# VHH binders against Fibroin light chain (FIBL), part 1

Every score and structure here is a prediction.

Target 1, 244 residues: Fibroin light chain (FIBL), of Bombyx mori (Silk moth) (p21828)
Amino acid sequence: SVTINQYSDNEIPRDIDDGKASSVISRAWDYVDDTDKSIAILNVQEILKDMASQGDYASQASAVAQTAGIIAHLSAGIPGDACAAANVINSYTDGVRSGNFAGFRQSLGPFFGHVGQNLNLINQLVINPGQLRYSVGPALGCAGGGRIYDFEAAWDAILASSDSSFLNEEYCIVKRLYNSRNSQSNNIAAYITAHLLPPVAQVFHQSAGSITDLLRGVGNGNDATGLVANAQRYIAQAASQVHV
Structure headers, positions and changes below count from the first letter of each chain, unless a header shows other numbers; Kabat numbers aren't used for antibody chains.
F, E and O stand for the ipSAE by ESMFold2-Fast, ESMFold2 and OpenDDE, each averaged over both directions (binder to target, target to binder). V2 = 0.75 x the mean of E and O + 0.25 x the DockQ between their complexes.
[cut] marks letters that were taken out.
Atom coordinates printed by the task and the answers are left out, and those that the model quotes come from them; centres of patches stay.

## First folded at step 1 (VHH)

Design d08
Fold by ESMFold2, look of step 2:
Structure d08 (fold): chain B 244 residues (1-244), chain A 123 residues (1-123)
Amino acid sequence: as target 1 above (244 residues)
Amino acid sequence: EVQLVESGGGLVQPGRSLTLSCAASGFTVSSNAYGWYRQAPGKQRELVAAITGGSTLYADSVKGRFTISRDNAKNSIYLQMNSLRPEDTALYYCAKWPDSYGEYLTSRAFDIWGQGTQVTVSS
């Protein structure tokens, strides 16, 4: 793993939400109607709640970031596409094979742009309840709508980068989403996979505090417009410093 | 005056097809995103299909049976509905969103609505 020292010796990162990131995630999930959750999505929700209950920052950061992405994709009446996610996955795996990551770096802007749009969507659960089913999620457009990417190569890289026992279980469940006939499930598989790519996960590791603040505001029923802007800013800062 | 006008609804037997039309007046349909919604009696309005730039999106319940399309020359949006079922009975609305490149999840994403056209699928 790579550590960026962005704190002084007298400042250390606190755990997310005093070690209670699971409660933040649980409140956010309550905004998603159960009719929008397949059995596979419910299994992902359970794994993410378990990860958020761990006492270590990395598990909590991963759970928070994935939850935000999934809730956003489930909240629109028609999901957009997964083209930004598929592009970052394919660009990364191509970079691993070739040693040339220029395509991967170019893919980050559109991907984190989509993440930022999804953060706006999460806030709409509070300020415009009941209107989200009339919305269409963000879309870039591409062949296959974002279903064409090297799932196994991406997960090889994800699993090689961490010894987390949760990732092996998550792989099996996300593979079911990837193989589903349901387009929303396919999109969620792509975005989870993209979130967990090692350089992308580093961005979310560094911005997890701001994403947690957003999810806490939304989960408590508060207008989180300012928190969306802050999370977008922290993500953009971390993304500008991505190393491979 | 800026408006969307739906037409093509009616009473049809199960298994038949119907084409809904949404004619725009006061603006050009190009460079915008559009959707078809439906509302059954006593139920909330739900999104059926959307078209954004060159992409089309569908609710799972209609995928493979319905096709949304845009004809810029005729300034119209269409919904081709094949293999109709009684559960497709609803008032169908055409709606316009702002450009698909911006924020489309705000109340501005429902800028213009038609008055609706009734589709009834029964004997």
Scores: ipSAE 0.000, ipTM 0.277, lowest interface PAE 10.7, mean pLDDT 77
Fold by OpenDDE, look of step 4:
Structure d08 (fold): chain B 244 residues (1-244), chain A 123 residues (1-123)
Amino acid sequence: as target 1 above (244 residues)
Amino acid sequence: EVQLVESGGGLVQPGRSLTLSCAASGFTVSSNAYGWYRQAPGKQRELVAAITGGSTLYADSVKGRFTISRDNAKNSIYLQMNSLRPEDTALYYCAKWPDSYGEYLTSRAFDIWGQGTQVTVSS
């Protein structure tokens, strides 16, 4: 198990109006048409809003990062795959079992690369949402689309790393997403699971500020091209610093 | 024919209450999940409330004021709206989630929609 370092709340930009991360993600969620959301996604949305309302930095950072990832997946008209996420998850669980995390370390590059690519989709919601309807999400083309992986072992590790009640709630919902026959839902499940792996969570924790800025930009309905680029840079930098 | 038909909308003053009804035909409401959506002019369609089994969801803006329910005997879904505000003004839609809700909780919300009923809150 990897302990996530705590950072100052000041490292996550506050909402201009009320200074709350929860407001930022709420506005971002509101930008996504609710008619495109399943009950499960709506539940996740509420969980993350509540999580963002917590006083601790880790909760807020996690909520912001997850929100961005989920919105990105919801933005594409045609789902991509979860190959990168699956590889990160499986290699991590293998690392936990074997003590060898070499494969996990190698999987991080492709994963965060895909995360970065998905952030572009968020910006496209503002620039040209019509094009997204027919766009295809990022895909690597692995067997099975990366939708089957060591789910239970991953969440055992995730739940062992934190006492947050929100993770228990997420587990239930993400498990449903994992077992669904909906590719988009499966992809979201994979990415949430990957996001919450302790070393991966650390990366998002370190880059949460830039992601928050991006979501704020989206919420304001402004072109966030520069914000996407910034978030991509911060994520890449944080990813390069992962210690496992 | 499977359909949802909304009713109960109208013009009301702020602070008043209104109950919207959604009559289902071609299926039984007991086996499905449902939601009320609304769309104000120039705004996106947004979830107001959803119900499935024993669970309910509400938009933050309506929590504590609105209540979604269903009546199996009448094969209908309801939205009780209390303490109405001008910002509640919108066209309200009733929506059905896919039939296999238990297995497809992650399915898109789109399945069957009503024609909508107008709610206008104005002094």
Scores: ipSAE 0.000, ipTM 0.202, lowest interface PAE 11.7, mean pLDDT 85

## First folded at step 3 (VHH)

Design s02
Fold by ESMFold2, look of step 8:
Structure s02 (fold): chain B 244 residues (1-244), chain A 124 residues (1-124)
Amino acid sequence: as target 1 above (244 residues)
Amino acid sequence: QVQLQESGGGLVQAGGSLRLSCAASGFTFSSNAMGWYRQAPGKEREFVATIYSGGSTYYADSVKGRFTISRDNAKNTVYLQMNSLKPEDTAVYYCAKWPDSYAEYLTSYAFDIWGQGTQVTVSS
């Protein structure tokens, strides 16, 4: 579990907000103290900061959306499960093998519902930091908490859809999270894997601006309640347009 | 209105078998994942099994190999076949459904509707 403390942030000068994705995620990451992150999480953080520094929208959007989800998972006092993400992953890989994506289409609602709950946790860093230790991460319930799924098949699909060297490096690190005995690490591995599946990534591409606004609001210490609602609305809108 | 009605609970001797049913109405059953949970007195509700709309199944380690979840889309019913029952399986068993559209449930908890539950008691 990770505790975020506003007093700790005020003791150390924050990075200057220059409006760029890299600055936005850097300020958001400052909410999670490095001593509360595993080595694998620190390595993912570095990859995402590098991706946010690229000139293309897709890299920046992916970095922003992954950062938001990881910070939310780290902020929950009691971990939830990875069942929504695992269902998306398995349904997608089954669809790739069989040509039948009906299961994948049905898996999207629970997954994006999970994402929406995580966005609310991010705002709680600002408005109710003392309550985060009592928060419970979203849980859908399934065998093993969704920590066992077609990890290698999913990453084959992810890597086949991109030439990015960042994704190759991320694969190695996410595999360490996947194989961890820590349930929070396993949940983060499933979230990242599900997020990067090509049709899922398109939803985040289309909604990244609203997620950026949310992280900027939180990074500036503002109550971001309206920004959460706005991000949830844009994600829902983008998700309604998914076709496979 | 969505309704979930469990049945098939009762008293059974250790080593025995029981079949739970959950009749569902008010939604498109074939498009939804369904699950079973249980709660013993004084304990937190715990996961038992899930069956996805595509037929994939998952089980808690404590029941794997003994319990089987299945569904009949023509009857809008999900089942839990419970074999080799042990006293620690004693609990109220609940079925639940997942949301039927991702846009309407984006901010909701994963399962928003639960049945009334059916009592399973396993004597030693």
Scores: ipSAE 0.005, ipTM 0.186, lowest interface PAE 12.9, mean pLDDT 79
Fold by ESMFold2, look of step 4:
Structure s02 (fold): chain B 244 residues (1-244), chain A 124 residues (1-124)
Amino acid sequence: as target 1 above (244 residues)
Amino acid sequence: QVQLQESGGGLVQAGGSLRLSCAASGFTFSSNAMGWYRQAPGKEREFVATIYSGGSTYYADSVKGRFTISRDNAKNTVYLQMNSLKPEDTAVYYCAKWPDSYAEYLTSYAFDIWGQGTQVTVSS
């Protein structure tokens, strides 16, 4: 099991500011205001802002982590693929059915490596914005570019594991992204779905304070290189403790 | 060294059946997702089917209900049973392995782990 209480005082993730997660998210979204966004992506943005406005840590942590990933996806000039996300989704749902989670545990490295690369892209919005349009999103290379996974089984597990009032609405929006003809929308659907799988969501619950610090630093126009490294460290530590 | 070798292709009449095999070596087969792709001349490779380590399967819409992917972990082999074949199924069929770890992702990121392919030709 992964919990916040497993960390020492000096290693505890920074808490998300009450009510200010929505402000941090809004400032971060400003960096990608000029990107072309589908209506479904705008709907996700709105549900994440509402989720960040809730008083509970879990809703704020989820909103911050999802926002960081979506902004990173929108920031790459040439989209990558969603193969790491699709693999973790299918390995998890297969593990639930079969009792064999070895594939899921193996899938976590590529996925969190991809997340770590995406955090660095967010910092590049501040320190190197003129070159982002030439950047290429990470691509693992797989069948269907990461569009092929058991979306419904994954969302059954997500919805069964959480009492968040926003998840049913998010399911409907993400299903539209999943069914889209647009590859960037499909990638975002896979990322969100993988992020919300219960053991993966716990990693982000543990690391959300460090991700919030990163988004705040970027939102204020600061070079956040040290904050990226800190977020990557918290993610790696939490991921190493995943047990299924 | 990772090796994937497809076999079982050939010429069949429309409505017929064919079973492809892919023998795998050089990795822990039982822990990896495996898949089939196909490529007609002058076209991009197209996804056909995937089987995950725990047995979950997924299919392209164009083959769902006609094709069945399966695996035999004792023989390190993945299969594609193709029924009700149509002329549009004519292609070279490739077996593929997904990267399965963070270390493999970092070192083999752009590595294309595909077999040499086996030709399937469906005549009308």
Scores: ipSAE 0.005, ipTM 0.204, lowest interface PAE 12.8, mean pLDDT 77
Fold by OpenDDE, look of step 4:
Structure s02 (fold): chain B 244 residues (1-244), chain A 124 residues (1-124)
Amino acid sequence: as target 1 above (244 residues)
Amino acid sequence: QVQLQESGGGLVQAGGSLRLSCAASGFTFSSNAMGWYRQAPGKEREFVATIYSGGSTYYADSVKGRFTISRDNAKNTVYLQMNSLKPEDTAVYYCAKWPDSYAEYLTSYAFDIWGQGTQVTVSS
C-alpha cells in the first residue's frame, strides 16, 4: 500500500495556480508519499508530468486522466483487483481481431463504474485519508484478479493510435508494472492500459476538463465532492458516446 | 423543474459573430457543468462545447479557436460566443445539462437535458 498524506491548508504549498495541467498533476501527486512509490510509479509520475506539459490538449487530457486513475488506485490501503480493466482490455483486443465489439461495449459500464468509484477515493484523500489506509480497493472477484490479460495486443493498438513518444516510454514502465509481483502495481498497469485504449482514451479526453477541476480541488486541499460528481457525470456522458 | 432556455440565435453572414445565451433554472447552476450542442438538418446532434463547474472548458475540434463557452453563475447563464462563423455552423444550438447522478446514468439512457434550441444560420 501507499501512504496517503493529508494536507492542511498550511501544508499545501501556496504556489500560484497557473491553471496548467502539469501544475495540477504535480500537486495531486503530492498526496501520495514518494517513499511508498515504486520506481515504476515514480517514472510514470514523471512521464505524466512531462506529458501534461505538452502544448496539445490530447496530451494534457491523457496525463490528467491517467494521474487521477493512478492516484485513486494508490489511495486504497488494500489493493482491489483489476477485473473491470482486464475485461475491457481483453474484449477490446478481441474486438480488434474479430471485428465484433459487442463484448467491449458491454465491458464499458463496469469499467467506468469503477472509474467513477475511484474518483471518490481521490476526494477521500483530502477528507479522510486515515480511512483510506485501511480501505479495500474496488474488487469484482474475477479469476486471477484481472492481472493477466492481452497486454501486448492492447499496447499494439495503443501505440498504433498515437505517435506520442510518451506512450512508448509509458509502455516500458507499464510493462514492468504488469510483470511485477505486486498486486497494486498490476492493478495500476491494467488501468493505465485500459485508459489508453483508443475509445476509452477518447472518453477521458472529453471529460478531462472535469477531471482537471477535480484534481485542482484536491490539490488545493478542498473537499471536492461536487467536483467528483461532475466528473462522474461527464465521464458517463462521454462513455455513452463511444462508438466502436 | 429543470429548465433551459436558449437565445441569441439568428442569421449572420459568414465571418460574422453571434453570442448565444442559455438561462438555466431548477437546479444548482454553479455546481453543474453546462454544454452546447448543435444539430444541423439531416445530421446527428453533435457536441460543441462544455464548461465545467470549476471553469475548465472543452471544445469540439470543429469550433476550437472560434467559439468560446463561458458562464455567469450569478445569472445562472451559460454563453457561447461564436466568432468567424461558417456556413457549416448552421444548426439549431442546444444548451445541455447532464444527469444529476452517476448512478442514474448507469441505470438509464437519459443522458442529457436540453433546451428548445436556438436557430443559427450562417449565409455564405
Scores: ipSAE 0.020, ipTM 0.446, lowest interface PAE 3.5, mean pLDDT 86
Fold by OpenDDE, look of step 6:
Structure s02 (fold): chain B 244 residues (1-244), chain A 124 residues (1-124)
Amino acid sequence: as target 1 above (244 residues)
Amino acid sequence: QVQLQESGGGLVQAGGSLRLSCAASGFTFSSNAMGWYRQAPGKEREFVATIYSGGSTYYADSVKGRFTISRDNAKNTVYLQMNSLKPEDTAVYYCAKWPDSYAEYLTSYAFDIWGQGTQVTVSS
């Protein structure tokens, strides 16, 4: 498992970032102990930094959203699960196959609720880091955990929506995470995959600014409770506008 | 009890401007997100704009760049400045309060609306 670097608000350097997504992402990853990261996670980190360095907003937004999600997922001492992510993936792939997205629409609430809970965990990095070591991450308790989805079908849909070379790199690394025997790795794979589903990605694109603000606030060692609430609202609003 | 009262609606020519106001009471205004919805005849209610407690804003694509939502916490009032109005903006405009529970919002994906609305009519 990956451990979190625990800092007090007085220990975290207070620097003003240059407003670039790559800088925000780099700071966010400082909260995770590098010695406990798997090679695959380190690769994901680098991919996301590179993605955040691109000129287009969509790439930056996706990188920021994924970073926030992964950091949040890793923040708890006892990992939760990715059931909500698996469900949204399955329901989307079913929608693509059948043309019926009713199930997908129904899965959005639980998924983004889970995302909202994860954002709170990010804030805990600065306001109560000691508790994180013994905390349990968000969990829905589904049978089979985070691997209970069709990986190839999901990524066919993802890759069909973008020509980004970084997505191809992510595919390889996330597939490795998916196929691992480590449940946390499987969860991360599911979470990344879910974030990249076209309609889900759109939600995060609309919310990228608020997520960036949250990561920036946390990165500066500030209590980000208000920023969490703000990000939750942006995500919820964007989610309500999903059209499939 | 939560109360919302809209005002400022009326008849305006295309290209014109209106400013709507919503007076709020019965809750801690400064800590709540507020928003505007509208409903045209024969159509479903649609989202227009949101302003969060921290001052950040979010707009529907159809009004982005033309409408501005703002708030005055001292007056417990939320505003909607509508510029470059179009006939398709004709609707009853409703002031809305953000749900108290995030989970509840995720279930309904809707603001709570308590106002009677104000009519906005844009003529060609």
Scores: ipSAE 0.012, ipTM 0.296, lowest interface PAE 8.9, mean pLDDT 84

Design s31 (from d08 with V29F S31D N32Y Y34M G53S G102S Y104F R108W)
Fold by ESMFold2, look of step 6:
Structure s31 (fold): chain B 244 residues (1-244), chain A 123 residues (1-123)
Amino acid sequence: as target 1 above (244 residues)
Amino acid sequence: EVQLVESGGGLVQPGRSLTLSCAASGFTFSDYAMGWYRQAPGKQRELVAAITSGSTLYADSVKGRFTISRDNAKNSIYLQMNSLRPEDTALYYCAKWPDSYSEFLTSWAFDIWGQGTQVTVSS
């Protein structure tokens, strides 16, 4: 017998897709077994589900983008590094201190390139789940593997400009991931922190619809290659409009 | 100075077993993923197996036949190769996961490779 869809037997029941960000996120999280999530990741998952249930678009967009990034990092068989995220974080915080954002603008291409590669990994969960365990996460290379950045300065900027009180709770939990001895946890902390920097958050705010469509397609068990390409295109377009 | 030294290759008949070893030095071994790659003449290098602190990965072509393991006390990884077939003939490399950017399922850039150990499966 041939298995065409890995959900044909022993499938875990899924939440109903009602078209809302909260249901899209809940269905996407079902790809990651709770026993494979750290306590900190489970806590972030709950915060993001609550954010997705808010009535405002900004909270929903942030929850969708963070969910996609976290699931992608959990999907790689061997973790990559967080160097692209760390460079964005450090160059942004340097810019806040100095008024010079040239380094930050230069860091965006590599970072959104990494985001795009991670979106490819999400689609592979559906179309090649048996092969994904052979995957190696993207790595840019740098001293410390992306562990060296000004976490507190970044979160000061995030919290100063936040539209959501959920970010205060998220800060405490992401700090636990940042302080972990686990490289996957460190990578996730860096990517969440980079995703939430105000000008980066604008990119995801503008592209969240396409990321939502991607997560919905993946959550429904379908090849989402076209949806990945579409999300990559909207992210690149929004990134080209960043002004700092 | 990072050093990787492979051993254990040889000529074996189809269906037999062979164990490859790789001794590593010059870095904090337990902090890095390690892998085995192979390259047959005229082909690109391909991932065979990889190991982290908590996970292993295998190419589909070797799944169920090959087993990767690590011994952090000896700074070594191993590849147990069972049920060898002629298509497993290749130069096998031990590799430390590179810090540089890499592609999904394949990479041309590594921090370091060993010299390789030849495995030949022939009647």
Scores: ipSAE 0.000, ipTM 0.132, lowest interface PAE 17.9, mean pLDDT 78
Fold by OpenDDE, look of step 6:
Structure s31 (fold): chain B 244 residues (1-244), chain A 123 residues (1-123)
Amino acid sequence: as target 1 above (244 residues)
Amino acid sequence: EVQLVESGGGLVQPGRSLTLSCAASGFTFSDYAMGWYRQAPGKQRELVAAITSGSTLYADSVKGRFTISRDNAKNSIYLQMNSLRPEDTALYYCAKWPDSYSEFLTSWAFDIWGQGTQVTVSS
């Protein structure tokens, strides 16, 4: 399992970030102990940093959103699941195949509700790290722990929507996470995959600023409860505007 | 049962001030962040201000004009609104942040338990 580094307010370097997504991402990952991270997770971290360093806003937004989600999944001592992520992936792939996205639309509520819940966990890294270490992550209790989706079909759709070379690299690493016999790795794979679905990515593009603010606040060791609420608001608003 | 009751709304001219109050009951008030939302006709509900135990958050549109505060002894939050503008016209809601999140966005994103108080800014 992955151990979260705990810092006191005095131990967190008060380095003024340059306001860039890459800087925010780098600082956010400091909360995860490198010794306990899998090689795959370290690779994801590097990919996300590179993605955040790109000039286009879409890549930056995606990197920030994924970073927040992954850190949230790693934050709880006992992993939750990615059932909501698996469901949104399956319903989207079904929509692509059938042309009917009714099921996909229905799955968005639970998924972004789960995302909102995870944002709160990020704040707990600062305000209550001790309890977080022994907490149970968000879980819906589905069979398969969230790995119950067609990985190849999902990524075919993802790769068809973007020409980013980073997605190809991310595909390889996420596939390793998906195929692992570690439930936490499987959950992270599902979560990343869900974030990259085109309609889902659009939601995070609209809310990336608020997520960045949250990560910045947490990175500075501040109580970010208000920032969590703000990010949840923007995500909810953006989610309500999804058109598929 | 959780209950939030807003008051203090009314009709005011631009540039004037107004203070909203929210009385909370049915939960341990000090354990929760609280906030104010507003909804103008034909617009989406939006966060105006939030307050935790030690920090505050404001929408950009009200920053520098509005001040949120809380009194844990009275289980109440307040919204001091200065330099009011016509675009501040809306139904204002008191909100509680939940300790757990619902499966659906609509059920946890806006934890509104009151009927709201109307603020109208007009010359």
Scores: ipSAE 0.000, ipTM 0.223, lowest interface PAE 14.4, mean pLDDT 84

## First folded at step 8 (VHH; from s02 with A33T D100N A103E)

Design g2
Fold by OpenDDE, look of step 10:
Structure g2 (fold): chain B 244 residues (1-244), chain A 124 residues (1-124)
Amino acid sequence: as target 1 above (244 residues)
Amino acid sequence: QVQLQESGGGLVQAGGSLRLSCAASGFTFSSNTMGWYRQAPGKEREFVATIYSGGSTYYADSVKGRFTISRDNAKNTVYLQMNSLKPEDTAVYYCAKWPNSYEEYLTSYAFDIWGQGTQVTVSS
């Protein structure tokens, strides 16, 4: 479940920078050591920066959401698994095939709960970076560690739902991540894929502002605890409104 | 100022068709993602369809295969062709504009800009 800490909107300061999502993303990435990134992840980072530089909100929102998800999962020194992501992906593709999305609907809670919890990890990059370096990511022990799912079916749906030219590039890179022998890379592939599922993407679209604020806070080196709570709230609210 | 004006709603029998239009002004239409939402009596507003600036579309499962969202950039208009209408499609239908940028989000604190809506009633 998603933990919702309710804060008044007035309690959350909105720092105004240059107002560019690309700048926010770039600064957030500075908290992730490049030495811990695969070449594919670095490529994804560049794609997301470019995506964030687009003039349309959809691209910016997608870039911000993906960035947050990736950074959160890169925060742990030892990768966990991607069970929640795999479940939401598989249940969605099953829904597409069968016309029954009951399983998908049920998977949303755990997934966004996981997403919400992971936002805390982003903040921990600022507060306790040393502890994160040696931390172990969450592992739920699902089949294949959440790294095996219907990749092609998922991306067929993803590519059909958006006009973003960056998705084609992401497809190629994420496929490499998916096929990698590196568990961190596999996890990132699952996370990105899950984020881009059409109903999931809409949730992140609706919460992108709050996520951006969080990333901005982190990028500035500030304790973003309140911003995490705010983002969790918006994600939970948006997730509750998913109709499939 | 941004303006969205829906039209084309009305009363129709089950199995019938309607075509909604949304006339947009006050912004660069061709660069914006547009959408349709609906709100039935006693229910929350729900997503119906989205059309991206590049023309790609996404639909709620409840309307897939029956509804088609499209746009005419020359006319600054987004459309919703509704076929095989059902009584459960009865609602006020709203046209929506997505934010143009992060700056727009910061100033409006809104995720969508809405029209006044048009009533669609499907009788059994």
Scores: ipSAE 0.014, ipTM 0.267, lowest interface PAE 7.9, mean pLDDT 84
Fold by ESMFold2, look of step 10:
Structure g2 (fold): chain B 244 residues (1-244), chain A 124 residues (1-124)
Amino acid sequence: as target 1 above (244 residues)
Amino acid sequence: QVQLQESGGGLVQAGGSLRLSCAASGFTFSSNTMGWYRQAPGKEREFVATIYSGGSTYYADSVKGRFTISRDNAKNTVYLQMNSLKPEDTAVYYCAKWPNSYEEYLTSYAFDIWGQGTQVTVSS
């Protein structure tokens, strides 16, 4: 199996937003404030705000990336699904069991493509707010809408990668989302779980600066079309370097 | 060009068994996730089973314990063993290939590449 230290500051040190990642994600959350959210989603929001207020890059990067994914999922008037997330989760856990990660490596393209489409939805909160209620979230079209994956095996790998108390608390809340009767909660559980898989988390660790720039632009009410393209490029670059 | 061809359907009595096959070509089969879906008349297409490239399998609740998905990478074939069949299992069964690249995802939905289907009819 693979162990990745998600809280290591082995990257080039800098504050994502001069230690103010919490304010960046808080402003971004305001754009979906009027959506109907379950208590579990509100609890995740608070964990991510606390994580973003830590002084280390790894915590801030994780909080920013997860926030972007959740906000994108909440932003469409007609929800998409989590099938790309479920695919990467199951392909990863298959790889852990078998020692063969070829299927996981193949699953990354579709997953990060789906992430890239979701980044476009985030920008639409600013540039097309009146049209957004008619937008359709990205959908892969699978049975269960992305509910069918090995949740516990995935979280075993996630928790083994870090001693973070945030991950332990997050596991408990995401498990409630996973077990919910609410499809939106189930979709968000799959996306959080996929984002935190150790090799996937490294992609977001490396690309978090560009995602932060996007959320800052959107949070300040700016058209972020160029920032979306930049974030997509950095994510694709980081994804090409994934090792397991 | 990706090609999927289902076979093995037919008429069977309730409680009986059938084994469906799906012959695949035009892609790297051993690295691809494959699935089975079904569609009854007047109903939406429904997930049945998935097999990942690493061999892990997942099933719809309605078929767990009765159906088994498997694959033979040497023959580029995926199978669905269906036991204890019920009239409610009557449907056209399709095998499907998951998209496995960013460009394929952008141009297709998951399981947009389907076989022609094979009819399974379970009589009372």
Scores: ipSAE 0.007, ipTM 0.307, lowest interface PAE 9.6, mean pLDDT 78

